# VH-VL binders against q9vpl3, part 67

Target 1, 224 residues: q9vpl3
Amino acid sequence: RGKINIQRPKAPHYERARVVAVTQPKYPELPKAKSCFKTRAERTQQQQENPYNEIIAREVRNWLDHSRLVAFFHLSSITADDIFRVRVQLHKQNLHLKSYGSKIIEQAVKNTRYEAIVPLFHSNHCIVFSPDPEKTAALLRIVRRVPQMVLLGGIVEETMLSRNQLVAYAQMPGLHAVQAQLVQTLSQAPGHLIQQLQAHQNSFVQVLDVHAKNQMNEETPKST

## First folded at step 3 (VH-VL)

Design g64 (framework fv_cemiplimab)
Fold by ESMFold2-Fast, scan of step 3:
Structure g64 (fold): chain C 224 residues (1-224), chain A 122 residues (1-122), chain B 107 residues (1-107)
Amino acid sequence: as target 1 above (224 residues)
Amino acid sequence: EVQLLESGGVLVQPGGSLRLSCAASGFTFSNYAMTWVRQAPGKGLEWVSGISWSGGSTYFADSVKGRFTISRDNSKNTLYLQMNSLKGEDTAVYYCARDVYDSEGFLYFDYWGQGTLVTVSS
Amino acid sequence: DIQMTQSPSSLSASVGDSITITCRASQSISTYLNWYQQKPGKAPNLLIYGASSLQSGVPSRFSGSGSGTDFTLTIRTLQPEDFATYYCQQGYSNPFTFGPGTVVDFR
């Protein structure tokens, strides 16, 4: 159907090709039965048997094994072009924006210390991974310009941080910032990992509720 | 420049124990997962063990599972391999390598140490 | 576990030749395959990752291709420093496995 390209454009430079490739799926797409008449449980059961899910679950585990910084975001409606621009900017800072289904995340973190994060991903979401926690400031600077991405919290050095704690961490320099946040987190949440994560989830719900009410009242004071 | 230096390889009797060390320099050690790969004399490469950046997740080849333990000390930029119940089959040069996971989802070993020879013989 | 095989086991060539080494996986590994070069008495070095991505600093005469179960490493215009053993390795799933190696010898 197509016409042969007489003028063959040169391939982009390696760095540009790599940046472009990061926006494309690296996992195979499998034909899925369309199921508008299945219950959520039945859809979940079918998805569990999908080899695609196991491949992506391995990818999530690999990210967790190689990332000192994991940031969680709620993602509102955003165009493909806009998210592509954000992904490119993040990639330049060694920050990797990924989106995975909640079932895939559950499968990846099952029987690990990260299992408690599953409830955070029942709505539209995305995750940013980085091996370098010093990039947290760069991350927040980039996403500040993307109102469709709402920070929920994160994990830094295996420590669960709320939105406000992660923002505070980003504003502190180097090693001393990590030490200060670990001490503060320990004093605020002496319980288990799941209790700490539940507190962060509750904080997110409160932030969304306040934001929605402020938008409706047309009074959205900026809180820094 | 990235450098990895293995040490600890010696002659050990069957059933003995040995701890290998890998000293890392030239990069932020705690930002990377690490791996051990061995090579028996005149043979090919065999992946032995891997460890996440924090040490919270560890992985082993079936041939060493239950006998070997991998650990790391990020404050000392050092990777360890504790080898117990050593067998003649464990005789090999042991390499440590940096385990990279990139934005495209590819996992590979980009820098390797010079290796340390472990000989298990009576 | 995923078994890796390579062919040929050994290959004799002359400087300036173009050679091809093949690697096969016992099951589909998509493009999650790496190639390493090892010279006698030295540690391996990474040549190619993700089946076709050339590692920084590696000469452009090296190229990789393939997906699924069949992969190839091609060296165009073989140089004296290319006489070495080449290994493929799947990065798809634990435990990671290497091919048995291909020895590239001088004719």
Scores: ipSAE 0.420, ipTM 0.779, lowest interface PAE 3.1, mean pLDDT 80

Design g65 (framework fv_cemiplimab)
Fold by ESMFold2-Fast, scan of step 3:
Structure g65 (fold): chain C 224 residues (1-224), chain A 120 residues (1-120), chain B 107 residues (1-107)
Amino acid sequence: as target 1 above (224 residues)
Amino acid sequence: EVQLLESGGVLVQPGGSLRLSCAASGFTFSNYAMTWVRQAPGKGLEWVSGISWSGGSTYFADSVKGRFTISRDNSKNTLYLQMNSLKGEDTAVYYCARDIYDYESGFDYWGQGTLVTVSS
Amino acid sequence: DIQMTQSPSSLSASVGDSITITCRASQSISTYLNWYQQKPGKAPNLLIYGASSLQSGVPSRFSGSGSGTDFTLTIRTLQPEDFATYYCQQGYSTPRTFGPGTVVDFR
């Protein structure tokens, strides 16, 4: 309610000490600990984002099920302004650029026909969705100006295509191209696209270490 | 502002065909999945069919699968339900509805409904 | 297909009462459950989406709860305009399915 205002008159030492003792704020450590517990509770509330992860996973399944064109990209560092400009250009062509965490993608495609794509998303990535597979050519033209986006492969009419097959599809007109790609893809072993990409990545990552070690070991006997 | 208007409901003989239309206005039609829900006189709601925002994916209730086809024309902001081999059990008020979040969530705006009667 | 059941099938109540309607799914649907209100001769109106989120324009006396297989709709301080049929609907998988409805009528 009110403020205590008897601190200003100069009082004898003993009376002044009593006034100070009466007016001093009482802050036990427990209130500070409770404040920490409240921030802890707030952090704990963030753990309740499990339902949020399921909602996003369902969004991914919805995009996969309702898109006739899905393109997968490796994404290097890019500014928010640059990616926004790319997203706007893509949206004008009914192409929808999305980024999702690898765990969310795995959750979305687990036990579905799309499960095989999971290894593509262990690195930084993004996905472009479209209802219109004829937009593949427009997609590649736009992405050609974005060196931070590297095409990995895609899905057209529920058929998995390698980078080269997707590029070829963009050059072929109409229904005949779709049928040709479907036949080619269906004749391949399951996981063919992913196996090719994994082999390339492993080769690139390990070439310096493995070759250097082999050169050291193999050259020593020849030198002597 | 958001408006859905169904049309096409009439009396049809068993075994006949009918196409229902739903005209959408007040929102960007091509951004939303759409659905048809029916209600037989004095009965509850029954989901009939759904279509993705692009028209690339369609879904049907088991009771109408193989007989009904759902389609959309995004240039005309119109949703269609083609009903073939109609049965007496198909007699109902048919509602057009918009799916707001994703195809699997729920329906935020509904039309007034159009009555289809299948009788000899 | 996911089957939905509602309890009770009908109930009688007076203005000012608090009522609860239950909806059960035949399998877990997380929180992908919606509630609709339908008045005689009118189209349904979305009341609650995602089990517990109130649709804009809907009075705060309506509330939803639950997850998994068991869900409830509660109407506090029932008003004359609340006498209607209420439906639950799962949005977890296709085909989408509705409950059989609960009729809330005047006592």
Scores: ipSAE 0.000, ipTM 0.414, lowest interface PAE 15.9, mean pLDDT 75

Design g66 (framework fv_cemiplimab)
Fold by ESMFold2-Fast, scan of step 3:
Structure g66 (fold): chain C 224 residues (1-224), chain A 122 residues (1-122), chain B 107 residues (1-107)
Amino acid sequence: as target 1 above (224 residues)
Amino acid sequence: EVQLLESGGVLVQPGGSLRLSCAASGFTFSNYAMTWVRQAPGKGLEWVSGISWSGGSTYFADSVKGRFTISRDNSKNTLYLQMNSLKGEDTAVYYCAKDRYEDSGYLYFDYWGQGTLVTVSS
Amino acid sequence: DIQMTQSPSSLSASVGDSITITCRASQSISTYLNWYQQKPGKAPNLLIYGASSLQSGVPSRFSGSGSGTDFTLTIRTLQPEDFATYYCQQGYSTPRTFGPGTVVDFR
């Protein structure tokens, strides 16, 4: 851990994913039916599993597999300099800010229970990864000062959490207590997950409206 | 209590086919990647095949690629390994194993079945 | 494919000894390494995952360390139930590969 590592830290998952994708043996061609022509479904699958897209999707999958904390954000207009400053601050806390195209994220979470969150990434977004869930409080402290980043939700210790649940997690005194609370939350109608995600998406629009109004108020001089 | 129980291991002639089953209980089967690992008598462990939680992605060791097929039935909490064109080198105890994390890529095998012996001999 | 090697191939030890087993990968696998214990006639059990994380229910005398290509499993105060074969396994790339195993026997 030197100053260079803090200011421009190396992303271990990125390097690992790249090496895995590049050095992994080529797979044999998919078995073909009697005809030389692929069905529409087979052709769609082949395009979706394009080597380039697979490489980046594998990178995202490695981040997801090895991060005990994953936070999802809506990202509004922000300068390159500003996002770089945020990335540096996050890196100091072992928090890794990444941005991937929506198609790549869809491919990475395909066939997982997290696929339902893909619609959240249709517009500008970013994701923060960390192997340390105890850094949730540090994450929220940093992003509170970045109005362009709006927390949507996340995954902590394999559990999908809403924005409010992540805020609650950050305020808990210990991992044991937090795990107990998450278990209790998961025990409340497990089949309600889709409805929770839908409610979260609807709340996002409300948050953006409140944020816009607050931004106007902050720029208006108060005189009383 | 997590429980994995393999079945289907029998004596098969070279060139024959066999289907192994692994019955899972004590966890939400549909949320975990599963794997098959084999061990020839007196030898070490060899990874054979892996399957994602949904069955949408499957992977194989080069030694079995094209001959073996892995599949799962999440409604029955059962994992399968279809073995075709069996060779003497396929003689082994076959274990099924569960990945540690939900939705992960068969990285850490936290629970294993007791194994089922497959013997390929004339 | 990533080849895994273990050293030593076999080890004789007494109860109360501290032992070290080494695992080497043919290329960098970061921390995607697991350690398993297998007793004769039984299925393997996960001891350590992600190079250094202790699996729940595993005694604290077991510890793992390393990153990149070189990894170590340490058992501090060997107990009778620790005489077994130990395997390392990489989860970095497909195909997944196991080391050849280290047999820990009574001295």
Scores: ipSAE 0.005, ipTM 0.418, lowest interface PAE 15.9, mean pLDDT 75

Design g67 (framework fv_cemiplimab)
Fold by ESMFold2-Fast, scan of step 3:
Structure g67 (fold): chain C 224 residues (1-224), chain A 120 residues (1-120), chain B 107 residues (1-107)
Amino acid sequence: as target 1 above (224 residues)
Amino acid sequence: EVQLLESGGVLVQPGGSLRLSCAASGFTFSNYAMTWVRQAPGKGLEWVSGISWSGGSTYFADSVKGRFTISRDNSKNTLYLQMNSLKGEDTAVYYCARDTWDSSGYIDYWGQGTLVTVSS
Amino acid sequence: DIQMTQSPSSLSASVGDSITITCRASQSISTYLNWYQQKPGKAPNLLIYGASSLQSGVPSRFSGSGSGTDFTLTIRTLQPEDFATYYCQQGYSTPRTFGPGTVVDFR
């Protein structure tokens, strides 16, 4: 039971809820439970062919196509209450936090210019979308207070940017023309950008591991 | 592989002006923020100035604000520090460094430094 | 501006010792604290970023901890090449600020 029903639901999408439940990532199992739960999970994967997989994939493609800012994050363990508060703060800035299964993301971006991002989603992840690239500074200010969300990189005006490039972009004055010029000059081979994004992901995974081991280092509590 | 080479450090009289240059190589210069850090003889490190990857944002320590200007030429992979109204207290080795403007704000690569002496 | 202090200002140690250097910020900086090592006549080099992350190529005997206002750098089993000056630096805001440094020398 725990913290179920704490997050307030918006307009119900019953079919989507079923699709998400069927397509959720398979969690690691304890060795003792593997014989029972692994067989059960295998039956679930084999017998329940999701008739709505394409609907969720199309939703992801629509978010990618209609967002001028897309930011990718590694997501560590976070409570439903905490993630809800983060979503509310982001939504006030027209920033939309979404979580999708790795298979759905792969299906959504397969045969598109964004296919190179798939390796970023082999671990726990979330994505923030916005139609307004000027909100990058607001995004980074908000997630700075959420240690469970670690920036991996993003896409601005359809151009893939590393973490450092995205952070630098956020420092610019709110000049749309200057930002568009930057994005044009940073348009380079996707292979090199994905390598940089993966390197940052590995660095942050190391940081998260060290912080998990040293988590009792309390700081002055921050509210709002 | 990453290399930062400072130049321009000389003896200058108080009230004079000087421009330092830093030539960067071994990385995509336009993707990184850059900074200048100085160290007076026998003293500690003092952050002086920083510039975003595009040059659109600049930052200064209170001790140099209004006197120093930082700029960059991404087509030449070069960082500059224009120092005006120099004082004796500005005597220091000036380091050019690459600033990883991420959530930790660390400085990962440093040049060898160039000595600026302000004395009559 | 955020002010940084370090303690001790200097310490003497022998090879094989374990030493701890403390850094304090005048306000909470979360984990945006970095550690640098500087040898006489040389430029500084990054040791630890984000309070506890070890920079690539830095020996595992170096470790960092802390959050908020209080941070520590620990060097276990001190080696001859570790005799140097160590600086902490906050990356929380601009202007960035360094601690005054801690000199680690021979006993």
Scores: ipSAE 0.000, ipTM 0.406, lowest interface PAE 18.0, mean pLDDT 75

Design g68 (framework fv_cemiplimab)
Fold by ESMFold2-Fast, scan of step 3:
Structure g68 (fold): chain C 224 residues (1-224), chain A 123 residues (1-123), chain B 107 residues (1-107)
Amino acid sequence: as target 1 above (224 residues)
Amino acid sequence: EVQLLESGGVLVQPGGSLRLSCAASGFTFSNYAMTWVRQAPGKGLEWVSGISWSGGSTYFADSVKGRFTISRDNSKNTLYLQMNSLKGEDTAVYYCARELYSDEGYPYYFDYWGQGTLVTVSS
Amino acid sequence: DIQMTQSPSSLSASVGDSITITCRASQSISTYLNWYQQKPGKAPNLLIYGASSLQSGVPSRFSGSGSGTDFTLTIRTLQPEDFATYYCQQGYSTPRTFGPGTVVDFR
């Protein structure tokens, strides 16, 4: 009997309900370390692919397939402690903050209905996943207090929404039926939405460029 | 919407063979491990077999090891269970389910299930 | 193989009651324990994964707890749709094993 040793991360992640379990991480050793060797076919396949990249790409695809809410953010400089606190707060609302390299995102969404999101990940980014689309309002309330995270857009019930459409969706949280109808209504002109997302991203890049230039001038002030 | 549809369940004589199919839709089939779980009439759930995303690794319960074979066709989004040397004890509703892994790569839970297909092994 | 046991094997309850079902593993399985609900004639439905995480769409009256060998499923303020059979399942090792089930009957 072979072992399943391919890492496909679970989606969605859960809240740590047991504080004792969290404070006592005495996990037993997984049997795979003492178990059957990988088959030759599995070893050959891993040699042809980068196993790490494929595992992480499958993790992203798994998150996309299991999440009814996906939100995309530009992420400015933030400390590890600050992002950890944000991640914990989001996790309490069943919102899962993830960060993946742009090549991994491209590999994950290639030949899928989500290919259009790739341009959003050419700069610093992060993604929030949730199986519960009603948590969109909670997400926006939490992120409002985190200026380093700038909402770019998202996917709700497999439909791509711009930043403004996602904000509108969040303002009607009372009824699933009403929200589903709103998503259908807001999903007009997919090509136009992509253009708007790219334009906003380009505008933000310009703001960053201006800031970088100002910082450069500050460091090398004019000497007379 | 994620859907799993089993087919192939029929009445079979003891010692006979049967192949079950599970058609998957609404998700990227090739990204997920799949499993078969059975339930004898009036009894509880029994895990039967599992298969990795690529089909490169397969796993079986001791009660079916050597008699059953699990396989998948990712191009057709279909999972198969080949059952040989069938016994009366194999009479059950067979469910197809999607399996998710822990972060360490071990199978963890079954989040979506098919409606089941009844296999009856009787003379 | 990891053996799973559940108690009670069956219980009778009324709408509005709170009930508790216990699941025990023959060896430590950390938090790799899941709970499923099965209504007569239907496929099982995932309720809780990883001992304590509610699956999307599952009412908050369901809660799970435990680690190691002892696990509990609690249903608060029982509703008519909650009369079903509940199964625990370990995902720690192969073969995966289910508990024998707990039948929650009306009256």
Scores: ipSAE 0.000, ipTM 0.395, lowest interface PAE 19.8, mean pLDDT 76

Design g69 (framework fv_cemiplimab)
Fold by ESMFold2-Fast, scan of step 3:
Structure g69 (fold): chain C 224 residues (1-224), chain A 122 residues (1-122), chain B 107 residues (1-107)
Amino acid sequence: as target 1 above (224 residues)
Amino acid sequence: EVQLLESGGVLVQPGGSLRLSCAASGFTFSNYAMTWVRQAPGKGLEWVSGISWSGGSTYFADSVKGRFTISRDNSKNTLYLQMNSLKGEDTAVYYCARDAYDTEGWLGFDYWGQGTLVTVSS
Amino acid sequence: DIQMTQSPSSLSASVGDSITITCRASQSISTYLNWYQQKPGKAPNLLIYGASSLQSGVPSRFSGSGSGTDFTLTIRTLQPEDFATYYCQQGYSTPRTFGPGTVVDFR
C-alpha cells in the first residue's frame, strides 16, 4: 500500500475493521457480565481502576492530545449497522467516532485540563475526534442526517465551545475567523454579555491546561 | 511528499547551549505532534522529547528534563529543540520525526529527517 | 519507565532465509509497539505500527505479532536490502522507549 497520511480521507479496509473494533465500549480481556451477587474481589475490582480501563484511558488521552477538534454527542439507541455507516462516512473526512464508558472517560481526564467534560457523559454518549478543525462543517453536515446523535458541545483549538458556538464555528470561513472574533471580544472594555457568559469556561480551560500537562507527564498515577 | 530537514548541529563545549531546528513540508504541520530522537555514535535510538500539535503539551526523557526545551512555530512549519547545559553524553545525531496518530490510534514515528550531528567536546 | 529488550542482539542470515526477532516490554503495553528498520548512515524507517499493521510501502514479507509484553517481527524470504538494524519501540507511556536493536548481518 502507499504512504499512510493522517489527513487522507480514504482508509485501507483493515483500518475500517479496526475503527469498528476500537469504537466499541466492550472489554475483550475483561468481558462484563451482570451477576446477581459479586464476590469481594469483583466488588474491589469495580471500585478500582482495572488494567484494561487504564489502557483505554491512555488511548482517550492520546486522542485529546492529538485532536484540534473534539465534539461530544448524546447517542440515542442506534443499530450496529447504522452506526457503522456513520463511522465510515466520518472516517472519509478524517473524523473519528469513538465510544467509551463514562468511567473510562473520567479516568482518562482525571487531573487533566479536560476533567470538566465528565458531566456530559452521564448517559449514552460518543465523541468525534479530528486533527483538522476545518472539518467541523463536514461533521455537522453528516450528523444532521443522524437523529440519534445530538451535539452537546466540543473543544476546538483547546477552547471549550457550547453547541451553538460550535455550530457558529462550522459556518465561519476558517480558523482565523474564530480567532479574530475571540480576540476582538477579549479586547472590548465591558465585553459583550454573550461572550462573558462563558467566563467560567475560560477559567475552566486554564485549570484544565495545567492539569493536562501534569497528567501527560505522569507515567501512571501513584495513588489510586 | 512529507519532508523533514534538521539543522543546527555543530561542535559545542560542555556546559554550552545549542538550538536545533526542523523544517517540515509536504503535510499540514499544525495537525501533528512532533518528536526528537537521538542516536549516539555506534549506539541505539533514544527518544528525547515530544510536543503536541498545538505546543500546549511537552514531554521529555529523564536524561534531558530540565536542560532541554521543545517548541514549535506552526506559522513557519518549524520544530525546535533548545539544548542547555550540554554534556558529553548528549553527543549524538538528532532526528526530527512526525508523531502520527490517526483514526484507530497511535501510528508512531512515520517520517524522519536525515538527522543533524551534535558533538559535545572540549 | 517501560524498559524494552530485544532478542537476539545480532544474527547472521542468507538471502532467502526467514528470520524472527523478539521484543519484550517490562510491563503490558497492549499493542502500542512499533518496529523500525535502520540502515547504516540513514534515518530509521517505520515498518510496522500497532504491533501488526504494515506501514504503507513496506513489503509484505515483513509481519508483526504480539500483544501485552511479548512481540515478534518476522521477515519471510530475506532480501539483500533487509540487512539492517531493527528496533522495537513502545508508545504506551511517556517517556517513549526503544529496544536496544537487533543487527541482521549477511552470513
Scores: ipSAE 0.006, ipTM 0.461, lowest interface PAE 11.7, mean pLDDT 76

Design g7 (framework fv_cemiplimab)
Fold by ESMFold2-Fast, scan of step 3:
Structure g7 (fold): chain C 224 residues (1-224), chain A 122 residues (1-122), chain B 107 residues (1-107)
Amino acid sequence: as target 1 above (224 residues)
Amino acid sequence: EVQLLESGGVLVQPGGSLRLSCAASGFTFSNYGMTWVRQAPGKGLEWVSGISWSGGSTYFADSVKGRFTISRDNSKNTLYLQMNSLKGEDTAVYYCARDVYDSEGFLYFDYWGQGTLVTVSS
Amino acid sequence: DIQMTQSPSSLSASVGDSITITCRASQSISTYLNWYQQKPGKAPNLLIYGASSLQSGVPSRFSGSGSGTDFTLTIRTLQPEDFATYYCQQGYSTPRTFGPGTVVDFR
């Protein structure tokens, strides 16, 4: 089938599954015999244990493991058209908006470093993933125009950050090394002062290396 | 300029252990996931193992789970595959490859090493 | 695990032919499908990612299409260097899985 944007992954699949599960526009599904009730209940239990949930959970783990930026949002009532517009705007900034059921998220993060996020998903929610943590500012800029999306917190460079910590991270100067040091400072387990000073020295050297490489690339573009 | 060079492939006895190395150069190693893919003589490609950019997450094919471990040293730009309890069916050319997570959200292996042959026989 | 199948397992073609290889996934993988080429005695190389995006440096005679479970790789005006084995691979979830491969031989 023709797609206007092939880079919109999974949206048609998830949308279709949700519509089928919710609407069921055919006929009222009234079983004819009492024995059908037991068979239906057994089938429902089997569907809840369906391998499909495990496969989607693996997808979620894949996104969590490959992303340097993960942001968690409470999602209030929003139209499909509005969320689609937000998804497109985010995608242009290498930010990928995904929605998953709470049970799938729980299965995905069980026995992992991410298990602490489960309580965030007891109500309507969505997650934004990105391989680029420097896009946090762009993310918050876009989401400010969407009052239905309320930031709960996130994970930056594998460090869990609260809403206020993530906002602070987004407001840092454009130097990524400085932002990385801020993540260490704002984390739930901040390092000792000496370690922070060592990290600062390393970040300064990294910034100089990046700047030098950018200068070289501008003059002799053999970058990649 | 991206280069991946595997080493460590040798003849080993069944039940033995072996560690493979993959030396990476020409890119920022710590920004990418890495993977091992093997190919038995005359057969197709089989994904073996993957590791995230930080080393915080590792993945394995069912055929090697519990026997193989994957690790990386970002300071040395080197990927490792520790293979234990080797079986005859582990005989293959082992390739390391760069695992890309791109701006469109796609995941693929864009650069591959030349491969290193592991032979498991008595 | 997501199972991948390819058809045909092998085909014989002549220089100048146009060929198509198909790949099926056991479940929907959206557009998370990649194509690799492997020449005898060499490592694989990436041809197409995301079902239809051509990798830099790959000739325009290669094209990919499809979504969901059904995908195709097309090679137009086959060249001598195109006689190789072609693999599809899903990037949707772990474990990552490859198709069994399609061998394109000279006729």
Scores: ipSAE 0.007, ipTM 0.535, lowest interface PAE 8.6, mean pLDDT 78

